# VH-VL binders against Apolipoprotein N-acyltransferase (lnt), part 24

Target 1, 229 residues: Apolipoprotein N-acyltransferase (lnt), of Prochlorococcus marinus subsp. pastoris (q7v0g7r236to464)
Amino acid sequence: WQTNMPTREKTNFKNQFINDKLISAQKIALSNDAKLLITPEGTLNNNFNLNFKSKIRMLAGGFRNSKNGLRSSLLGYQIGDKTYSSFIDKHRLVPLGEKIPGFLNIFSRGLSAVGGIQPGSDSRFFKWKFTQPLAIAICYEITDGFKIRNAVKSGAELIISAANLDPYPRKLHYQFLSLARVRSIENKKDNIIISNTGPSGLISEEGKIIKLFDPNTEQNDVVNPNFSI
Below, E stands for the ipSAE of ESMFold2; O stands for the ipSAE of OpenDDE; V2 stands for 0.75 times the mean of E and O plus 0.25 times the DockQ between their complexes.

## First folded at step 8 (VH-VL; framework fv_flanvotumab)

Design d1 (from c4 with heavy chain D31S G33A S111Y; at its last look DockQ between E and O 0.46; V2 from the best seeds 0.00; counts 0 for: pae E 4.1 > 2, grease 19.2 > 18.9)
Fold by OpenDDE, look of step 8:
Structure d1 (fold): chain C 229 residues (1-229), chain A 122 residues (1-122), chain B 108 residues (1-108)
Amino acid sequence: as target 1 above (229 residues)
Amino acid sequence: QVQLVQSGSELKKPGASVKISCKASGYTFTSYAMNWVRQAPGQGLESMGWINTYTGNPYYAQGFTGRFVFSMDTSVSTAYLQISSLKAEDTAIYYCARLYEPDWGLEYFDYWGQGTLVTVSS
Amino acid sequence: EIVLTQSPATLSLSPGERATLSCRASQSVSSYLAWYQQKPGQAPRLLIYYASNRATGIPARFSGSGSGTDFTLTISSLEPEDFAVYYCQQEYNWPPYTFGQGTKLEIK
């Protein structure tokens, strides 16, 4: 589900609005026989609760409170859940260790550091009770090939790359897509990419873009990776 | 027909534990969450929380964490409420109630158990 | 937390009279409000859901109205069996699905 919710406007959205959007998104997903709904980074705020029971398994980008601070995460909802029951936290808050243009670093610091977000575990291995293990990259974590590779070595059978990219220049969007392709090739695993305003879609294990959503549009489409849920 | 039948009245001493059962029939147990409601003598209804009968995940309302445990056994379509370290203030009628969801976001308690009186007295 | 306040606390009426019970929410709950009836020694019974929909088997003399923060349960003509305690409940936000404190409808 490509939400097309710009970061600059997210703070103005009420939980009720997001709930309504999720209802619609889940309905669409179910009508298309989807087994898992994935949403971009930062879709749900830290105080978000579903006002309905989830009708589909959902891996939703969002924020959560922890004892040591706010986390950016992908939050796992099982069928029947009103709150998340699983999660993987974002570890890499800003692009570190790679040579990123200075202006992009400025944006990264501005977006990731302002909210008091704390880093989570560096492991990108995510295991759900009901699914095969996943390799999860949130935003700049896509740049860390070693973390993704380790997740795959640990048994991950699919890569999911979620990001919030609309605040960044377009060139970063393409970089994200390129890196996502590289990760697929390196690991011989399909990669589902999902961003609020794009790019979103499916990359094959060979690095082929199987499907790509239209940027800057809300789209809820199904992709069929080589993965058994 | 939908029915929720709860276990009988309990008399316990402070510090003891009690486990109340709620057996469901007439519908698919795992398709509807089971809610628990407390009613102290002469008082109103208090939502305690619910259990996701599909996943088994319990969700507790504020004030009902720690000593209160929701569980279930799908093989017998039964939900359970366990209260540990009982206190006198736990004296109440406890109800199980099915959470019906006819549409997205629309939920209400359409069927109730007959209630279980738990009396905590020294 | 959403708080529901019911009024009056006690309502004394005679059979055949019209009863009007109020439930006010501390914030908007849209139409996600239910009404329950509880007779002495019995479990609560669902009367109205989603503010104005009668549950199955509920007599037509019961009606619910309202949205947002102000809701009303009306019994057009009281029957002897209608004297009970009535609770409103919001299902707008989960935990908790808060109840009002109840209105006791007693016979005058």
Scores: ipSAE 0.302, ipTM 0.755, lowest interface PAE 1.3, mean pLDDT 89
Fold by ESMFold2, look of step 8:
Structure d1 (fold): chain C 229 residues (1-229), chain A 122 residues (1-122), chain B 108 residues (1-108)
Amino acid sequence: as target 1 above (229 residues)
Amino acid sequence: QVQLVQSGSELKKPGASVKISCKASGYTFTSYAMNWVRQAPGQGLESMGWINTYTGNPYYAQGFTGRFVFSMDTSVSTAYLQISSLKAEDTAIYYCARLYEPDWGLEYFDYWGQGTLVTVSS
Amino acid sequence: EIVLTQSPATLSLSPGERATLSCRASQSVSSYLAWYQQKPGQAPRLLIYYASNRATGIPARFSGSGSGTDFTLTISSLEPEDFAVYYCQQEYNWPPYTFGQGTKLEIK
């Protein structure tokens, strides 16, 4: 039986759990010759570090501290990293003083519940060493087709849509999937969707759902998107 | 056989800079992270951080995020430590050490350089 | 954040005696603890990894034990070349690669 421990020790146990899951995920990815591991929004906690050196390039949903406060981000780990070496921060879409559309209002309520995460830069273009450029949408950002289109025009070869849809109803899960399909069609790019409890899979540049994993289950699988220039 | 050979001792004045080299041989340089460890006179070992030799990305321990720069040149299998704006308290022996990873999450320093003494005197 | 505290700071013994060196971690490091030996004017040498495994070429008189927060390095019968400073080092959590302050083993 576990003995009582100080708050710091409880944090170490949470980090250990996440690290064990990541080791398992990387082993599965490597056994399937995957080149990139992607995890949903919010997978890593704040100030998270790997207990191992990453064996595969990984884009993991998590948090980072910036000089302007806590950010929700996709964090980039290169092979050999124990800390992320690249990132793209979540960015808010809603202009000040305007009415929030119902779809965005639902996302905004969920975001507010997670403790006032600060917005990052508004660009959705992500390029890092040794990989092709990506267009990134974190959760509600999939609603901004203009920003995603700009990233594709800047050279992004694939769209990555990462979300944590656990706080949201099933209706919003279907809306998220529909928006992801629209982004793929309008930009003529494959879209990889990675969510915790909602839809995850691959959408082709024609809007076809190539693969869709069962929602509300933990799964690791490999998809082969098309890259283009 | 694995060897880490460091550059020779340096005598510097406060405010100057120094660049210490650590030349690796006997193994694939980019397969093992390179760590830097400081030992002030009569004191213990202090990890300064490491460089990912595959990517060239440095990682600095607390207290070493300012005047200390890790770099490398993979073409000559050499890691570098540069210390700028030298202070008297930077007087120490600086070691490079190879990080060995026999398994997921198991890491330790299996080979060390001979050390480079940096003396900062006015 | 993890502090390793070694005791005693200095241990004075004669050749042939048994040495027992302690390392205590401020938080559990599981079995992720290594021991290094450093002779004067030399770089450290790895003795023990993962709490109890001897590194290649290390004599059988060196042994390590412990887990969690309390670890011990034992030298069963001291040889003249064993008089040196010994450091423990953890790799369990951030920041990794932190060292204890050392135990000096000196000749009596």
Scores: ipSAE 0.227, ipTM 0.645, lowest interface PAE 4.1, mean pLDDT 79
ESMFold2 (binder alone), look of step 8: mean pLDDT 90; pTM 0.917

Design d2 (from c4 with heavy chain N57D S111Y; at its last look DockQ between E and O 0.03; V2 from the best seeds 0.00; counts 0 for: pae E 18.4 > 2, placed apart)
Fold by OpenDDE, look of step 8:
Structure d2 (fold): chain C 229 residues (1-229), chain A 122 residues (1-122), chain B 108 residues (1-108)
Amino acid sequence: as target 1 above (229 residues)
Amino acid sequence: QVQLVQSGSELKKPGASVKISCKASGYTFTDYGMNWVRQAPGQGLESMGWINTYTGDPYYAQGFTGRFVFSMDTSVSTAYLQISSLKAEDTAIYYCARLYEPDWGLEYFDYWGQGTLVTVSS
Amino acid sequence: EIVLTQSPATLSLSPGERATLSCRASQSVSSYLAWYQQKPGQAPRLLIYYASNRATGIPARFSGSGSGTDFTLTISSLEPEDFAVYYCQQEYNWPPYTFGQGTKLEIK
């Protein structure tokens, strides 16, 4: 689900609004016989709760509170859940080493990778009861080939790359896509990419773009990676 | 047009404090970080750090922690540098400079204030 | 900490001559290097960003080259107004965005 919810406006969105959007997204997913709904980084705020029981398995980008602060995460919802039951936290909060880009000033407007967010585990291996193991890259983590490789070595059968990219220059969007392709090629695994305003779609293990959503549009389409859920 | 206008020269005694202002105009203040750079007399440029103008979070370079405080007032598009417990070695010109980032990781200081001379003398 | 070393410390040339200024990084900074010009009594001015891109309004006689650890600022034909101090700055790691110690370009 490419949400097309700009980071600049996220702070203005009420939880009810997001709930309504999720209801619609889940309905569409189910109508298309989808088995898993994936949403971009930062879709759910840190105090978000579903006001309904999830009707589909969902890996939703969002935030969670931990003992040492706020985490950016991919949150796992199973059918029937009102709150997440699994998660993987974002570890890399900056694109290069210790550098915090100035353009994150814009990014922070949506409670993203700056302003009190703490890094999670560096492992990109995500074992979820309901799926085969996954390699999860959140935003800048797509640049870390080693961690993705390690996840695959640990048994990950699919790469999922979730990001919030609208506050970044367009060139960054292209870089994200290019890196996603590289990760697919390196690991011979399909890569589902999902971002709020694009790029979103499916990349084959050969690095071929199987499907790409239109940028800056809300789209909810099904992709069929070489992956068994 | 983008402009950064800093407050005037300051003469202080050791142990005193000073607060320098940098007023931005010609752009959305909160869209770009603001850097501070020190230049001692006859010396080179020293990066002091920067402030996130949206969140207000300051980030200090090594050697500029403790006595140096970055702050801002978004209502007047102004960044501030406060130096406490002034020392003679703090005598320098202090510059504010806008952090511009047109691409991922590509950053530079594209606009500078005119500088503020701070003289610390007994 | 990444240290930038500029050379020479002072460069004495005449108008019309070619100036070559060097900046060496203690470790690779990729292309994340900028050049600034500072005239006496003035604030620094951005000349080059990302190693080889001229900032807006910068004359064509200014050019930057290099990547990794070795960078060069070239002024093809010096104008009288070009005599100033030039600083390189790495923007690879932050903080700090460290500057070189500067090269003074003076009139011979």
Scores: ipSAE 0.015, ipTM 0.540, lowest interface PAE 8.1, mean pLDDT 88
Fold by ESMFold2, look of step 8:
Structure d2 (fold): chain C 229 residues (1-229), chain A 122 residues (1-122), chain B 108 residues (1-108)
Amino acid sequence: as target 1 above (229 residues)
Amino acid sequence: QVQLVQSGSELKKPGASVKISCKASGYTFTDYGMNWVRQAPGQGLESMGWINTYTGDPYYAQGFTGRFVFSMDTSVSTAYLQISSLKAEDTAIYYCARLYEPDWGLEYFDYWGQGTLVTVSS
Amino acid sequence: EIVLTQSPATLSLSPGERATLSCRASQSVSSYLAWYQQKPGQAPRLLIYYASNRATGIPARFSGSGSGTDFTLTISSLEPEDFAVYYCQQEYNWPPYTFGQGTKLEIK
């Protein structure tokens, strides 16, 4: 689900509006026999709960309160859930060499715009009940090829790259897409990209773009990634 | 040398079916998606969708779900378009076209088949 | 769905003249716009990709420009073999890769 909502404007949305959009997205997913619904980074507001029972397994970008502060996360909802039952938190990346410092810095500026988000654990391996193991990259985490490779070596069958690219110039959207393609190639795994105003789609294990949605539009669509393990 | 060779023209009655082949040579078939494009008489080009030749998964454009089926046989490097329950409106030239990625994020149709004319007439 | 509208529908010119063909998208397609040439009885041939890049083997008289919603194909000095139908195509929204309705370039 590409939401096409500006980060600051999303913060002002009422929870009822988000729930209505989610109900619509789940109806579309079910009508196409989808097994998993994925939403971009930051789709759900802090302390968000569904006002309905989820009819599909959903991995939704959102926030959660932890004892160490607010976390940006992908939140896992099983069928029947109104509250998430699992999660993986975004972690702070160590800057890479001088060759791409502007790319990392620009992503950090986006984090400052949304407030004090605490980093999570380094591991990008996500084992979730009733789904295949996943490698998760939230936003700039896609730049850490080592962590994604380790998740794949641990048994992840699919890479999921979730981002909120609204604060960033169009050129960085292309760079994000390029990094996602590299991760698919080097790990020989399909990569699902989901962003709010940037590129969303499916990258094959060979780095080929199977499907790419229009940026800056709200879209729901079904992709069929190849599970290799 | 890359070539896409399609099966010959077909004359069909409404309600029949047709299966068009597109045989690829000069490259690794599974490295490039195969697209289908329709051109009705006196009209422009209309993208029907494509098939991922590595996975075999088809993707259909709006308006081409149901009666149109993309398939393939990788052992003979051949993609297929099957049209069932033919209607007069299906009269057109059908092209296969290779989806090429010359650089990251760029995809276009670099090689085309010669086209297969399907005529549906009673 | 992204609709590409080409204009003019028919352009009548003489060899040696400059041709300018327009393509307008209903939504921004950034620079993900290609141009194809189709002669009667033949399959289309790629001319321009990514708005302005000439495909391999395409003569320098063909050039493309534009971004967003407005794109132009220019043929600087028409040759007899250039009289054909020209289509623009967007690759921004994967399914479908939408084509324009075509511009027929014919000899005056």
Scores: ipSAE 0.000, ipTM 0.391, lowest interface PAE 18.4, mean pLDDT 75
ESMFold2 (binder alone), look of step 8: mean pLDDT 90; pTM 0.916

Design d3 (from c4 with heavy chain S111Y, light chain E91Y; at its last look DockQ between E and O 0.37; V2 from the best seeds 0.00; counts 0 for: pae E 8.2 > 2, grease 19.2 > 18.9)
Fold by OpenDDE, look of step 8:
Structure d3 (fold): chain C 229 residues (1-229), chain A 122 residues (1-122), chain B 108 residues (1-108)
Amino acid sequence: as target 1 above (229 residues)
Amino acid sequence: QVQLVQSGSELKKPGASVKISCKASGYTFTDYGMNWVRQAPGQGLESMGWINTYTGNPYYAQGFTGRFVFSMDTSVSTAYLQISSLKAEDTAIYYCARLYEPDWGLEYFDYWGQGTLVTVSS
Amino acid sequence: EIVLTQSPATLSLSPGERATLSCRASQSVSSYLAWYQQKPGQAPRLLIYYASNRATGIPARFSGSGSGTDFTLTISSLEPEDFAVYYCQQYYNWPPYTFGQGTKLEIK
């Protein structure tokens, strides 16, 4: 689900609004026989709770409170749940070194510093009861090939790359896509990419773009990776 | 027809444990959550929490953690409430209630068990 | 935690009269509110869901209204069997679904 909810406007969204959007998104997903709904980084705020029982398994980008403060995470919702039951936290909050232009580093550090977000676990391996293990890259984590590789070595059978990219230059969007392709090739695993304003879609294990959503549009489509739920 | 039938009244001493059953019939047990509600003598309804019958995950209200355990057995379409280390203040009628969800955002307790009286007395 | 406050605590009326029961939430619950009736020695019974929808089998004299923080249950003309305790319940956020403290409707 490409939300097309720009970061600059997210602070104005009420939880009820997001709930309504999720209802629609889940309805669409179910109507298309989807087994898993994935949303971009930062879709849900830290105080977010569903007003309904989730009717589909969902990996939703969002924020959560932890003992160490606010975390950016991919939150796992099970069918029937109103709150997440699993999660993987974003570890890399700022772009470090690899393949990101220097001018973007300064800009990215500024954005990441907003909100007092703390880093999570270094591991990109996500084991969820209801799915095969996943390799999860949130935003700049896509640049760390070693961590993704380690996740795959640990048993991950699919890469999911979630990001919030709308505040960044378009060049970064292309870099994100390119890196996502590289990760697919390196690991011979399909990669589902999802961003609020794009790019979103499916990359094959050969690095082929199987599907790509239109940028700056809300789209909810199904992709079929080589992955069994 | 949908029915929730609970186990009979219990008389326990302080410190003991009790396990109440709620057997569901007339519908697919795993399609709807099961809630537990406590009602002390002469008092109002108090939500204790609920169990996701699809996933088996329990959710406890504040004040009902630790000594209270929700469980289920899908093979017999039964939900259970176990209370350990019983106290006199646990004396109450306990209800199971089905959470019906006919549409998105529409949730209500449409069917209730008849209630189980638990009396804790020395 | 969302707190529901019902008023009045006790309402004394006669058959045939109109009853108006109030339920106020500490914060907005949109329309995610239900009303239940409980008679002595019985389990609660659903009356209204989603603020204004009458449950199946519930007489037309029962109606619910309101949204946000203020809700009302109205019984247009009381029948003898309507004298009971009434509870409101919110299900806006994740569990628990909290109840009001109840309003006792008794015969004058």
Scores: ipSAE 0.348, ipTM 0.769, lowest interface PAE 1.2, mean pLDDT 90
Fold by ESMFold2, look of step 8:
Structure d3 (fold): chain C 229 residues (1-229), chain A 122 residues (1-122), chain B 108 residues (1-108)
Amino acid sequence: as target 1 above (229 residues)
Amino acid sequence: QVQLVQSGSELKKPGASVKISCKASGYTFTDYGMNWVRQAPGQGLESMGWINTYTGNPYYAQGFTGRFVFSMDTSVSTAYLQISSLKAEDTAIYYCARLYEPDWGLEYFDYWGQGTLVTVSS
Amino acid sequence: EIVLTQSPATLSLSPGERATLSCRASQSVSSYLAWYQQKPGQAPRLLIYYASNRATGIPARFSGSGSGTDFTLTISSLEPEDFAVYYCQQYYNWPPYTFGQGTKLEIK
């Protein structure tokens, strides 16, 4: 689900509005026989709970409270869940120094300016009951090819890249897409990219863009990635 | 015919544990959530929470975290409620009840077990 | 959070009489209200769902009505087996599974 909702507008959402949108998205996914619904980084508010039982497996961008503070995460909801049952936290909130290319340095500092969020574990491998293993990249984590390759070596069969790119110009959106394509090629895995106002779609293991939604529209669509091992 | 059959009454001392079973028949166990409801002597009904029978993940109402554990065994279509460190206030009848969801987020209890009385006395 | 208030707390009637039980919600629950009967020493059983629909196997003397905040369970001609405690439950919004405190229907 591509929300096409700027970051500032998302922070003003009421829980009921988000739940209504999620119900609509799940109905569309079920009517198209989808097996997994994925939403962009930051879609769900902190302490968010569904007011319905999830009817499809869903990986939703959101926030969770941890012992050491708020985490930006991709939250896993199984069929029948009202509360997420699994998660993977965003790891690198503030990449530092000259190692980051100039344009990504600005991009990373901008994305890292979300206050109150603490880094999670550095593993990008996500094994979830009833699904095949995944490699997860949240926003600028797509720049860390080592962690994604390590997740693929650990058995991940698909890369999922989630982002909120609302505050950034289209040039940075295309650079995010280009990095996602590189990760697909070097790991020989399909990559599903999901962003709020940036690019969303499916990239093949050869780096071919199989499907790309218009970044400026709210859309729900079904893609069929190849789980080739 | 849908049926929920619970294990028999228990008499326990404070500090002990009890595990109540609820065996389902007449439907696909994993298609419906299972709720646990407590009724203290002479009092009304209190929902304790439920278990997602598809995943096995429990969800507890406020005040029922810690000493109360929901679990299940899908191979025998059975849900379980375990209460540890029993206190005198845990004396109650405990019911299992099947959750029916006719529409998104709208749930009521269409079938109930016969109840299991747990008595905690010194 | 939606609070359900049942009245009266106790209703004393004879067999053959008409019983009227009330359930009032603190805010609208549309028609998403269920009624349960609990006889002494037994589990609750579902009587009414969607405010007015009888569950499978429930006699025609039981009827439900109402919408929004005010709901009524009516038993047109009491039988000896109808003396029990009756609970309403809303399932309109989160948190679900809220029960009223019950109405005891007793002989005389």
Scores: ipSAE 0.013, ipTM 0.510, lowest interface PAE 8.2, mean pLDDT 77
ESMFold2 (binder alone), look of step 8: mean pLDDT 90; pTM 0.920

